VH-VL binders against Inositol oxygenase (Miox). Designs and how they scored, part 12

Target 1, 258 residues: Inositol oxygenase (Miox), of Mus musculus (Mouse) (q9qxn5)
Amino acid sequence: FRNYTSGPLLDRVFTTYKLMHTHQTVDFVSRKRIQYGSFSYKKMTIMEAVGMLDDLVDESDPDVDFPNSFHAFQTAEGIRKAHPDKDWFHLVGLLHDLGKIMALWGEPQWAVVGDTFPVGCRPQASVVFCDSTFQDNPDLQDPRYSTELGMYQPHCGLENVLMSWGHDEYLYQMMKFNKFSLPSEAFYMIRFHSFYPWHTGGDYRQLCSQQDLDMLPWVQEFNKFDLYTKCPDLPDVESLRPYYQGLIDKYCPGTLSW

## First folded at step 4 (VH-VL)

Design x10 (framework fv_rocatinlimab)
Fold by ESMFold2-Fast, scan of step 4:
Structure x10 (fold): chain C 258 residues (1-258), chain A 123 residues (1-123), chain B 107 residues (1-107)
Amino acid sequence: as target 1 above (258 residues)
Amino acid sequence: QITLKESGPTLVKPKQTLTLTCTFSGFSLSTSGVGVGWIRQPPGKALEWLAVIYWDDDKLYSPSLKSRLTITKDTSKNQVVLTMTNMDPVDTATYYCAHRDYGDWEGWYFDLWGQGTLVTVSS
Amino acid sequence: EIVLTQSPGTLSLSPGERATLSCRASQSVDSSYLAWYQQKPGQAPRLLIYGASSRATGIPDRFSGSGSGTDFTLTISRLEPEDFAVYYCQQYGSSLTFGGGTKVEIK
């Protein structure tokens, strides 16, 4: 749950969410899955993708004033300090925002960054700017998608929910396509780390299965470290590269399809 | 009630640019969920998807042909235009425009097709 | 890119017989994203099935679709003279690709 009622970035953040909440529909998400599902935009390594993050501005984030690659390394290092025995979790910290590179391929900000939400059902109160940003979404005029459950069965599980399209879902699909050798917890955290209305706001319980209840503590743990990077303490990125290259070589080596 | 019709040159020389127009009736490309696609079929061969354009002006292109293709729409004229650069004899095919199923909103299949227009590429 | 392989390439049958057409995907395709089309010589394709098993409007009940994962099937329970045509499968789960087609021809 985040407060965006004032600040130097208010107009930009609000505009991004207004566009997101207007245009993210069942149809739009299905369309983006088709567009990106062949992973034919670029062939590159993880470290090359990390470098590309510095060319991006996250217009949904009011707190970022340093390079995105530094945020990736800071998140990874925070996890490493708290969970030294879980090297796969350190790598999750480095990877979590790599899906944002879609913005370099012409994708608008509202389809790349920001908090995610389920499409195909009525938005719940903790969704950012919920009271003022969904009025023009055509799915809310469709009786199939405008009720609390919408198109979903009670407790269907988040794995069966269509989430709004963004860096979470894109990176999750990319990791699956390229056969990353990470545990299921890693894939789940990547997929749902921006689902703030659920893991922080406490909404959408009606869509959750037992798996989602079991995985919630993992997503909440990751979120603590994602927020740590808003501290101005800068990492020595070059000294960290050999360590993270070792993890990349272990879990997602070589040239990957993006 | 819904109809689509392809128009454009039937003969193109190698290296030239092909421009095809799809003119339709019975639906509006400003309607949420509606889209129009282009599919081609070389004589005696399989169907090949080229491009689609959606009601919100979003566009998808076949990855193998993306650098050669541009799709645009003019909703006031009920037209979708496909442009394909650097034509080659292997691009000889019947070119179809087709309507996305508006009612279901599930994925990208084509419920209604134009009659097709044969484009021959030769010197 | 997901490649769809249709088999057989040609199926020779008589009216009244059952036709079974196969479409195999190089990667798993959610059944929600599989369609079948019929094409007669000189005509545009006609949508038969979408979402692997849902008949399009106006399609006779002798046409049925089934399958999941990588293996999908179109079945015509009793061939009528007008059913002799080429059939194409299409996936729309990851980009859009068509199969190579199966020609159902009269024996």
Scores: ipSAE 0.012, ipTM 0.595, lowest interface PAE 8.5, mean pLDDT 88

Design x11 (framework fv_rocatinlimab)
Fold by ESMFold2-Fast, scan of step 4:
Structure x11 (fold): chain C 258 residues (1-258), chain A 123 residues (1-123), chain B 107 residues (1-107)
Amino acid sequence: as target 1 above (258 residues)
Amino acid sequence: QITLKESGPTLVKPKQTLTLTCTFSGFSLSTSGVGVGWIRQPPGKALEWLALIYWDDDKLYSPSLKSRLTITKDTSKNQVVLTMTNMDPVDTATYYCAHRSYGDYEGWYFDLWGQGTLVTVSS
Amino acid sequence: EIVLTQSPGTLSLSPGERATLSCRASQSVDSSYLAWYQQKPGQAPRLLIYGASSRATGIPDRFSGSGSGTDFTLTISRLEPEDFAVYYCQQYGSSLTFGGGTKVEIK
């Protein structure tokens, strides 16, 4: 169950989720899929995108005030240490937050960062600030979207669920569009890594297929490394660039469409 | 009883700006989920989407034409206006405005269309 | 961008026959995000099908849609005289794009 009840940044985090839970509707997510689906905002390499992360502050994260690229390299290095034989998984750590660059193109924070949830059905208890942030969402006044299953069939699979719009879904679609040469586990982890109500909270099992049950351990493993813990030693990013450039060249080379 | 009607110049000279107005009735563009789009069709060719404006003033544009297009609404007049700059003979087409409502199914299809207005770009 | 390829370009049939129209996407499209339109000469398009298989209000039962992934089909089970027209598919899962059209003409 993830919720924030104290801290110097509580008001900022709460405001982001209040806006997110008010404005993320089935209609809003459908609009964003159309807006970004041509991948015509920029042509750039992965390393250029990693550099752009440093121009962004994640308003949903109360525990971090460091360059975002450092978190990307820290996550990647943590995975590398634990899974030295799975180089594609090291790259997932570097890539996972690149969708946050949407904020640099005018997207509000509540449509970029933070924990995701299924739109089109009633939010479940482990959704962050669930009890105090959904009252103004118009979908919850719609009989089609205000029940436990809402618009979905039992066990339809998360691949058939419309998730709130953010860096998860955007990056997943971007990777598919650019034909990244990564295994299916990589695409799945990117798509659902912010779905904390499911992989950590244990909610939304009625929407899950056997594929989702099989993939859950992978998402949980990834999230051990995604969580930030304050450390006095920062990664030597420059010394790591040649290694990660080699992985980029292997799995997602050259200039990509964003 | 939703109706839409396009209006504007039928002849435009090259390099000029085209302004088209869609006047509608039977719905409000302040209703959640409602949008109005513009689609064009050159004589004998396929349909091409241009722009869409939503009830909350959110705007979407065709990526290839985005730099030339502006879509606005006046909810009190029941009008949506499309402006397209730097007109060229290849932009000769019938221009349609069309209604999209968030009905019983998610998605962005156009359930009701105006009659269309033919715009010829010629010197 | 997702390109929709419709085939055949022209389909010549007689009233009473079955028409089968194909729409192929360059990338996978969730079936929830595919629509079909009918257009007669000098007229605006008319919505027939949305979500690959759902008939729009007022559309006769002889029109049906099917398909998933990259391959979608519009079927007219028994052509009536008023069904001779051009048909367009449209996807709305990733931007908005239309197919090139299939003309159903009298043989």
Scores: ipSAE 0.032, ipTM 0.644, lowest interface PAE 6.9, mean pLDDT 88

Design x12 (framework fv_rocatinlimab)
Fold by ESMFold2-Fast, scan of step 4:
Structure x12 (fold): chain C 258 residues (1-258), chain A 123 residues (1-123), chain B 107 residues (1-107)
Amino acid sequence: as target 1 above (258 residues)
Amino acid sequence: QITLKESGPTLVKPKQTLTLTCTFSGFSLSTSGVGVGWIRQPPGKALEWLALIYWDDDKYYSPSLKSRLTITKDTSKNQVVLTMTNMDPVDTATYYCAHRPYGDYEGWYFDLWGQGTLVTVSS
Amino acid sequence: EIVLTQSPGTLSLSPGERATLSCRASQSVDSSYLAWYQQKPGQAPRLLIYGASSRATGIPDRFSGSGSGTDFTLTISRLEPEDFAVYYCQQYGSSLTFGGGTKVEIK
């Protein structure tokens, strides 16, 4: 989700973040890591997963929105034009939202979509609706989790931080489990692409290691293509399938565990 | 002082259902963050996690055994019950219940364990 | 699921010697969510270490844990007679799995 400052959509977006910020606790995230960590929900290929994203399209607004799979190809094509020499980066664009399929398995939207944030420490100012959505979060009342560092050591590195549970963390874990042969930059971008309070807001610097400083430009580069969802022309998905199937065969072939 | 003790049949026949009870003291499953897990160990082999129940009745199961397992709790009796269907000789093991500690929301490790109960599956 | 491989399977040492036990994960264990347990014959496991390096309450300082990613180590700096036992690692970063164990036996 992007921030909405006016219009009827603000109420729906606010409600999602209020639920997210109320229920995403250290305990909740730890439980989700265990629940999904065996990757036993489904066996399917990447292209099958891309197709499943279309089941998440809001049927009430067909003229305003188009299938999620089109957005995946559109993001991938944008990266391909800007970085023609980095075919693994093209694939990152296709993959980045596949974790959203959790919604088809009964996960509420607030545990699947939207901006992520570290659990286990005090939320920082750039977290969306920060001032009005954390009042009912029990971790905020716990002295272990309510300070600037919370449960973390200074400069511990984002790899040692519990991020709120959503499509970022789920997909990252899924890619690691299935041994995708992508470079470390790809795994990192997938894991933190929704961490807008950090890569866009400039917050949480106290948790960052040198690795995070080195990787920040990659996440920001990816965000240029993910942030802009408006495109005047739709991709010809059928003509693109052979190219992206080739990348899938190279980096994450066959039937995968989800 | 926290204590846990497993109880149930020591012998079950193939295809029968096993029901084990964990009775504990020194903590409550009403306490936020507390859980009780079941782990088994076949003779001479490694530990294998089976199931975990949290204070809020949230339940988790080993994916390979999920279709056979049911975990429940009775907070007022300080008991957690594990049921496993369709027992097979390969399920012969010592079954442990164990405490997931209060105040550790960061992970699933077990600080205190029951003594274990050996369940033999044989005709 | 993440498979944990412990080595060696058996470690034969004398009291007073240093023991070094390895636990290798098939994939990275995020957030260093790894625990170590000690088990003596006929007894339940005893928690030694959690979070890869944090000693559990009541555990002597001769026990220490280290490592991250896929490579973890349990070190016993000076073996006491009571330390001869089987040791298991357990990860909880992605589902929950145990290693196959390392037996530390008297020489």
Scores: ipSAE 0.021, ipTM 0.636, lowest interface PAE 7.9, mean pLDDT 88

Design x14 (framework fv_rocatinlimab)
Fold by ESMFold2-Fast, scan of step 4:
Structure x14 (fold): chain C 258 residues (1-258), chain A 123 residues (1-123), chain B 107 residues (1-107)
Amino acid sequence: as target 1 above (258 residues)
Amino acid sequence: QITLKESGPTLVKPKQTLTLTCTFSGFSLSTSGVGVGWIRQPPGKALEWLAVIYWDDDKLYSPSLKSRLTITKDTSKNQVVLTMTNMDPVDTATYYCAHRDYSDYEGWYFDLWGQGTLVTVSS
Amino acid sequence: EIVLTQSPGTLSLSPGERATLSCRASQSVDSSYLAWYQQKPGQAPRLLIYGASSRATGIPDRFSGSGSGTDFTLTISRLEPEDFAVYYCQQYGSSLTFGGGTKVEIK
């Protein structure tokens, strides 16, 4: 759920979601988990990955006209101001979009960016362009995946749900593989920060466990900063590097497998 | 119902390119969820996955072998072709093609296999 | 990449005995993405179990799978003469990898 204006950017955003909602099936998501789960694409540091974000344009975002690395630092600084005692949360802000580097490895944007949704069950009303973008998805013609619960049991927990493939799930898996020493709240926020139909739209409550209810306030808190972009207040990235390098050294040091 | 059969050369010289064809019947590689994979097994050793191609032309390769492998399909001929470059004696193995179907929620396995074809790499 | 370690390498038993085969992953594997195969000499592998615990079509109920996380088990409750073979586990949650195999041989 966002304010999308008419014009060339809206056409691009709609096209991205139409492709996403057509091709993101249970089958597709499971294949991407296999493809990326060995983390053999590149070895690099967090700061090197942050630098790579500047080579990408997020085709699902109608409002962004800035280098992606600036958004990462801006999000991190917003969290730092609001939560000065939680340095791990500052780092979450810097990390949250690093999974978007998949687009540099040949992954189409509809499999990298944008709002996520559960595959394997009927899309709910708050999914972006829900009424006009799922017509050609083969899972919606399959009785196994076309009901409210689809392949899932009631209250199974979001940890047991196949989310559409994108930067959220990829980065979550990468952080787990590389054994980041962050608290469970950090992993959870990274994994579900783009699940707007749930944390903002209020949909998919039937799939949620008690853990998801307990974690929802954390995802909503993070979302306040992820949506905040003020063009006049560009971050001084170079002056911030020593601070964030210190956090990287503490929680996810050295050369990592991506 | 479903059958798969591997074909190709039984002897390959070092540094040559191997081309193997999997010819199948009883299913279509246009059907949603269907895929065909290649797995090899050196004599007396474990199984090693090589590549898979799916109904939507999505292709996955073993990370360690990706630079040497190409998988393609010809839906009209019911064939999947694997090409492996720069063959070495250590690549001597029985090569299998296998069917993958999305017939249930855990459809991420190979349910039916071809008989295999032994490829020997030697001068 | 996820490495699957199968143990024991060889299991020597008599017909009628229970066989318990272990497959241990180097990192956590979702149970939905764990399969077991049987292979007899000169034959292609045969799917036994998928999703850690679901029997494939035509597989006798003496075969059962269990486990989660990093520790998975294939159990054959009462060995028949036809069950003496090599068994491989496979994960498909992060690339596709096979274990080294366990040979179940007659004592």
Scores: ipSAE 0.011, ipTM 0.521, lowest interface PAE 8.9, mean pLDDT 87

Design x15 (framework fv_rocatinlimab)
Fold by ESMFold2-Fast, scan of step 4:
Structure x15 (fold): chain C 258 residues (1-258), chain A 123 residues (1-123), chain B 107 residues (1-107)
Amino acid sequence: as target 1 above (258 residues)
Amino acid sequence: QITLKESGPTLVKPKQTLTLTCTFSGFSLSTSGVGVGWIRQPPGKALEWLALIYWDDDKLYSPSLKSRLTITKDTSKNQVVLTMTNMDPVDTATYYCAHRDYDDYEGWYFDLWGQGTLVTVSS
Amino acid sequence: EIVLTQSPGTLSLSPGERATLSCRASQSVDSSYLAWYQQKPGQAPRLLIYGASSRATGIPDRFSGSGSGTDFTLTISRLEPEDFAVYYCQQYGSSLTFGGGTKVEIK
């Protein structure tokens, strides 16, 4: 949901995006890649990371009705009901927001949460608050980064695009570093699930390859469950733990580097 | 013309704190995208990255040494200062400061280096 | 942490010969994030190559870089007397790490 009216919660969301769109530059993203890329912040299991989600508040999210770990289980269960034969996809639902734990390590919220966008080129119209949040971004004064394609070649593919730094890119890199045994669709959905200007807004087609066209239905399918599983009815998390522990043991076992 | 020069003590006793200053000219650390790093090289051994500081005062440290290192800048003096605590004989090395300019997202290499300053740690 | 292993440790060649220096990473490094430096005795390192294959300003055409994944190469097509030095690779894709160096000596 990209249309907001006035209110204290909406002021918080706007402030987060104003900070994000001011400070997310090509240079900023490159230094975050180096900062986090050794995965030396913590050693822990997936379930330990899921538990840590309850210690943070997503300042880009207008809905704060229940603990973040419960949202992870609700998303996973929604996928499980729709796709009972794809157990790896159930696990994607549990994993998708784990990158948000960066906020517990001192990372500002505008570098962790919210909708992502390509850095290094002019923001397109469907980027949230696009008309009022990019004025102070120094990349927009740089001729290399202020055109429609910016630093990119036409149809280069999203895998060759620098996305704004947040939980999507961090978790994707973490999963690759720890050699998760998930299919390519899982890695792709994790990497781009917050790229709402593309998969929902229909923007950035000029950067997309055939791979991105093929993967778009997967990201859109995932997005149905990420958006619409938030509700006041809390899941019985303890009864679900054995099932998801089995999937963790299958795809990403043991103590991982974060 | 960009130049960097390291200065500080050439001899440090074990357990002391080392403070090194990098004085530079030909660029400003107030310029968006510019950074300065510290790299060391023990005699006959490989280069080892220690710390980086950006124009906006953001800082990155080698994970293995982070607890011992502090990097600061004084933009008005064109100086970057590295402090390293609890010195040990294994920290004997030539210490370099080096320039990183923002030219693209792949710019995390060091295009220009100071001459280096040898720091010996011995009792 | 990504470990870079350079081989050989020492390469003995004559002026006019081709030098091929290897840099192997303990895990995959995007080619965009690999650099090469030259260091002469008593001097600071000098940037030669960045992004695995892009020559730095002022670096002669005889220097070229190549490679991807875990295997990278610096090639000096025809050694000049001034090229006898120690060469280091560096990755900047995941933290910053340097290789152990390869010494190119006159035989």
Scores: ipSAE 0.088, ipTM 0.647, lowest interface PAE 5.7, mean pLDDT 88

Design x16 (framework fv_rocatinlimab)
Fold by ESMFold2-Fast, scan of step 4:
Structure x16 (fold): chain C 258 residues (1-258), chain A 123 residues (1-123), chain B 107 residues (1-107)
Amino acid sequence: as target 1 above (258 residues)
Amino acid sequence: QITLKESGPTLVKPKQTLTLTCTFSGFSLSTSGVGVGWIRQPPGKALEWLALIYWDDDKYYSPSLKSRLTITKDTSKNQVVLTMTNMDPVDTATYYCAHRDFGDYEGWYFDLWGQGTLVTVSS
Amino acid sequence: EIVLTQSPGTLSLSPGERATLSCRASQSVDSSYLAWYQQKPGQAPRLLIYGASSRATGIPDRFSGSGSGTDFTLTISRLEPEDFAVYYCQQYGSSLTFGGGTKVEIK
């Protein structure tokens, strides 16, 4: 769970989750996978995409005082300090929110940002605002999707779970399509970093395979660096560009399909 | 019984805009999960998807043709309209509209098709 | 864009024989997102299989689908005279594309 501030920001965050939990259905997510899966929206480099993050406001996050690109570099630098020998992990920090660019292409915020959850089964207690936001979701009236396992088999593995559509799944698919040369841990962390009900809340264990148990420590490690903070220290982005350009050239070079 | 029928001009000149109407019965485009798509087939060639519209007015287009296509619906008339700009002889094809219902299984496959209408693009 | 390659282009068989039609994707397709259609001359396509292996309503059990990843197969266990037609595979895991078709014709 995350603590939210009261007042206008809490109202905005609640509204985003109410819309998300109302409209994210098996049908909706399936359509979004098809819509974005051709990666035909734009041709651009990673650094161009990082720059576009500054045009976004994350309506699910109550603490948005700094440009989003600064948060990307701040996350990357935090990982670099903690794991100086794992340069691929530094790059994960820079990349993790790039899927949010969908909001600039007309995607509503509730389909881009915020905590994710499995569609196709009954939401579990640690899903944010769970008690007050799912009542209008039509899947909860469908016998196929309203039980604890819903459409899934026990221990099917998160790779076989249909997650609510957002920047996690979009970026994961984009990275696979463009053949990023990152280790499997990087792809997994990107895919599930917003799945807070699982990695922080401890829910959805019945859907997890051995792979998910093995990967959980990696997602939890990444999560230490993912939170917005009140830290006033801004990264010197321009001095960091050559380092991260070197990582980009190593793992995901050139013009990519988004 | 679900039926769909395509209508529109059978002959179009190069550079003109094609407008096709799909008129259907036996279902409503106000029903959750229901969509109508357009697919074409040039003589002797494979099927090619063009566009899809869902009950909630969500619209999808073939990436290669997106700039030329507009799909709209009129739920009260049970109609879906496809507009394609800047027609070329290569666009000569039989144009089909087809029904999609999320109902039993998710995905963009089409369970029921109209008879098709042949559109020839020639000067 | 996922390209679907169907092979062979033409299958020449006799009634009573088994037909095996292949559909190969240029990249991995979740089996949940593959369909098969039958088309006879002058007619609209008819849905046979969706989700790689689920038969559409009214489709005889001699039609079966299988496969995963990049390789999918439509099998007609014992050809009936009405089964001689063109068959198309379609993926819907990444946008929507059709294969080039396989014609099943009388030998």
Scores: ipSAE 0.014, ipTM 0.604, lowest interface PAE 6.6, mean pLDDT 88

Design x18 (framework fv_rocatinlimab)
Fold by ESMFold2-Fast, scan of step 4:
Structure x18 (fold): chain C 258 residues (1-258), chain A 123 residues (1-123), chain B 107 residues (1-107)
Amino acid sequence: as target 1 above (258 residues)
Amino acid sequence: QITLKESGPTLVKPKQTLTLTCTFSGFSLSTSGVGVGWIRQPPGKALEWLAVIYWDDDKLYSPSLKSRLTITKDTSKNQVVLTMTNMDPVDTATYYCAHRDYGEYEGWYFDLWGQGTLVTVSS
Amino acid sequence: EIVLTQSPGTLSLSPGERATLSCRASQSVDSSYLAWYQQKPGQAPRLLIYGASSRATGIPDRFSGSGSGTDFTLTISRLEPEDFAVYYCQQYGSSLTFGGGTKVEIK
């Protein structure tokens, strides 16, 4: 869990989460799934998308010293060192934040970046700024969505939960649409890597199925590499491109629909 | 209680821009979950969705027609306006505006429709 | 874009008979995004069923919806004279599309 109580950019981070927690409703998330579900915004390669990440600043991050593309390669290399025989997992590190390109298409950052949470039920305590950011969310005044389970059945499984709209769900849907040949663990980690209230905070267990319990260690393993670390050395990104292009060619070749 | 009424030209020449106004009463387009959509129906053909605008100013367009469509709202006047460019005879249809309320039906359906306005595109 | 195919195009039946209308999607549709509408000549459509199986307010219980995935059905258990109309299915899972319609006409 990251500390958001002090530090540079606190006001910006708080404002992003206040807007997110005010406007992310069941209705809003459902609309975004429709809007992006045709994947008609752009045709481009993975490397082109990685390059586009440098054109945006993540307003939910309290301390951003590094280009987004650097973070992608740094995360991938960390996984490669720890799991050298799982090349698909190296690629997950490179891909994980590519859904953030929605911000370049006019999507407000509160609908793109930051920690995710289930819509359609009462937010649980480990959701960032939970105590001070949900008061204006109209779903919390709706009896269908204001209880602990809200619209969900106990143990329904996270695959049946509407998560707040952001880069996690968008990228997951994009990868499925383009028929990436990655294992199920890769899709799952991409989909839920920002669900910090669950995998780090320990909340929302009542929504989880056996599949979610089985997948939790994978998401936690990925999370070790997703967190920004202060490293003054710039990676030799250009020397890494041939390796990662080989993985792209293996698992998600060609020009993709975004 | 809730009413919607379409207005605009009944005859449009090819290549012109069509502007239709939906004037409504009995609800506010500032109410969470509320939206107003436009649907058309060519004579003897099926319904075709065009666009929808929601209470939070979020807009969705038919992918095949997106480049030709603009939807806007004026909450103070209780109006939603649809603009469609480069009209063609195949765009001849009855144009409907329709109300949507997620809170009422727990879904994304048009529960109340205007009477429709026939727009003929002819030289 | 999800294409909805309705069959048959026309059903010719007598009052009192059961009508069964099919709506088939080109790819899987979440039941929450499937609706049925009734349209009479010269009139706007009327919402009958939402969420594949829930009746809209004021809709008689002779109308029922069922189905999941790619196959959805509207059933009218006993046709009344006022039920002879065109019926459209609609999805909202990928863009928003309507089926081609099924006309229920008097035999």
Scores: ipSAE 0.147, ipTM 0.637, lowest interface PAE 4.1, mean pLDDT 88

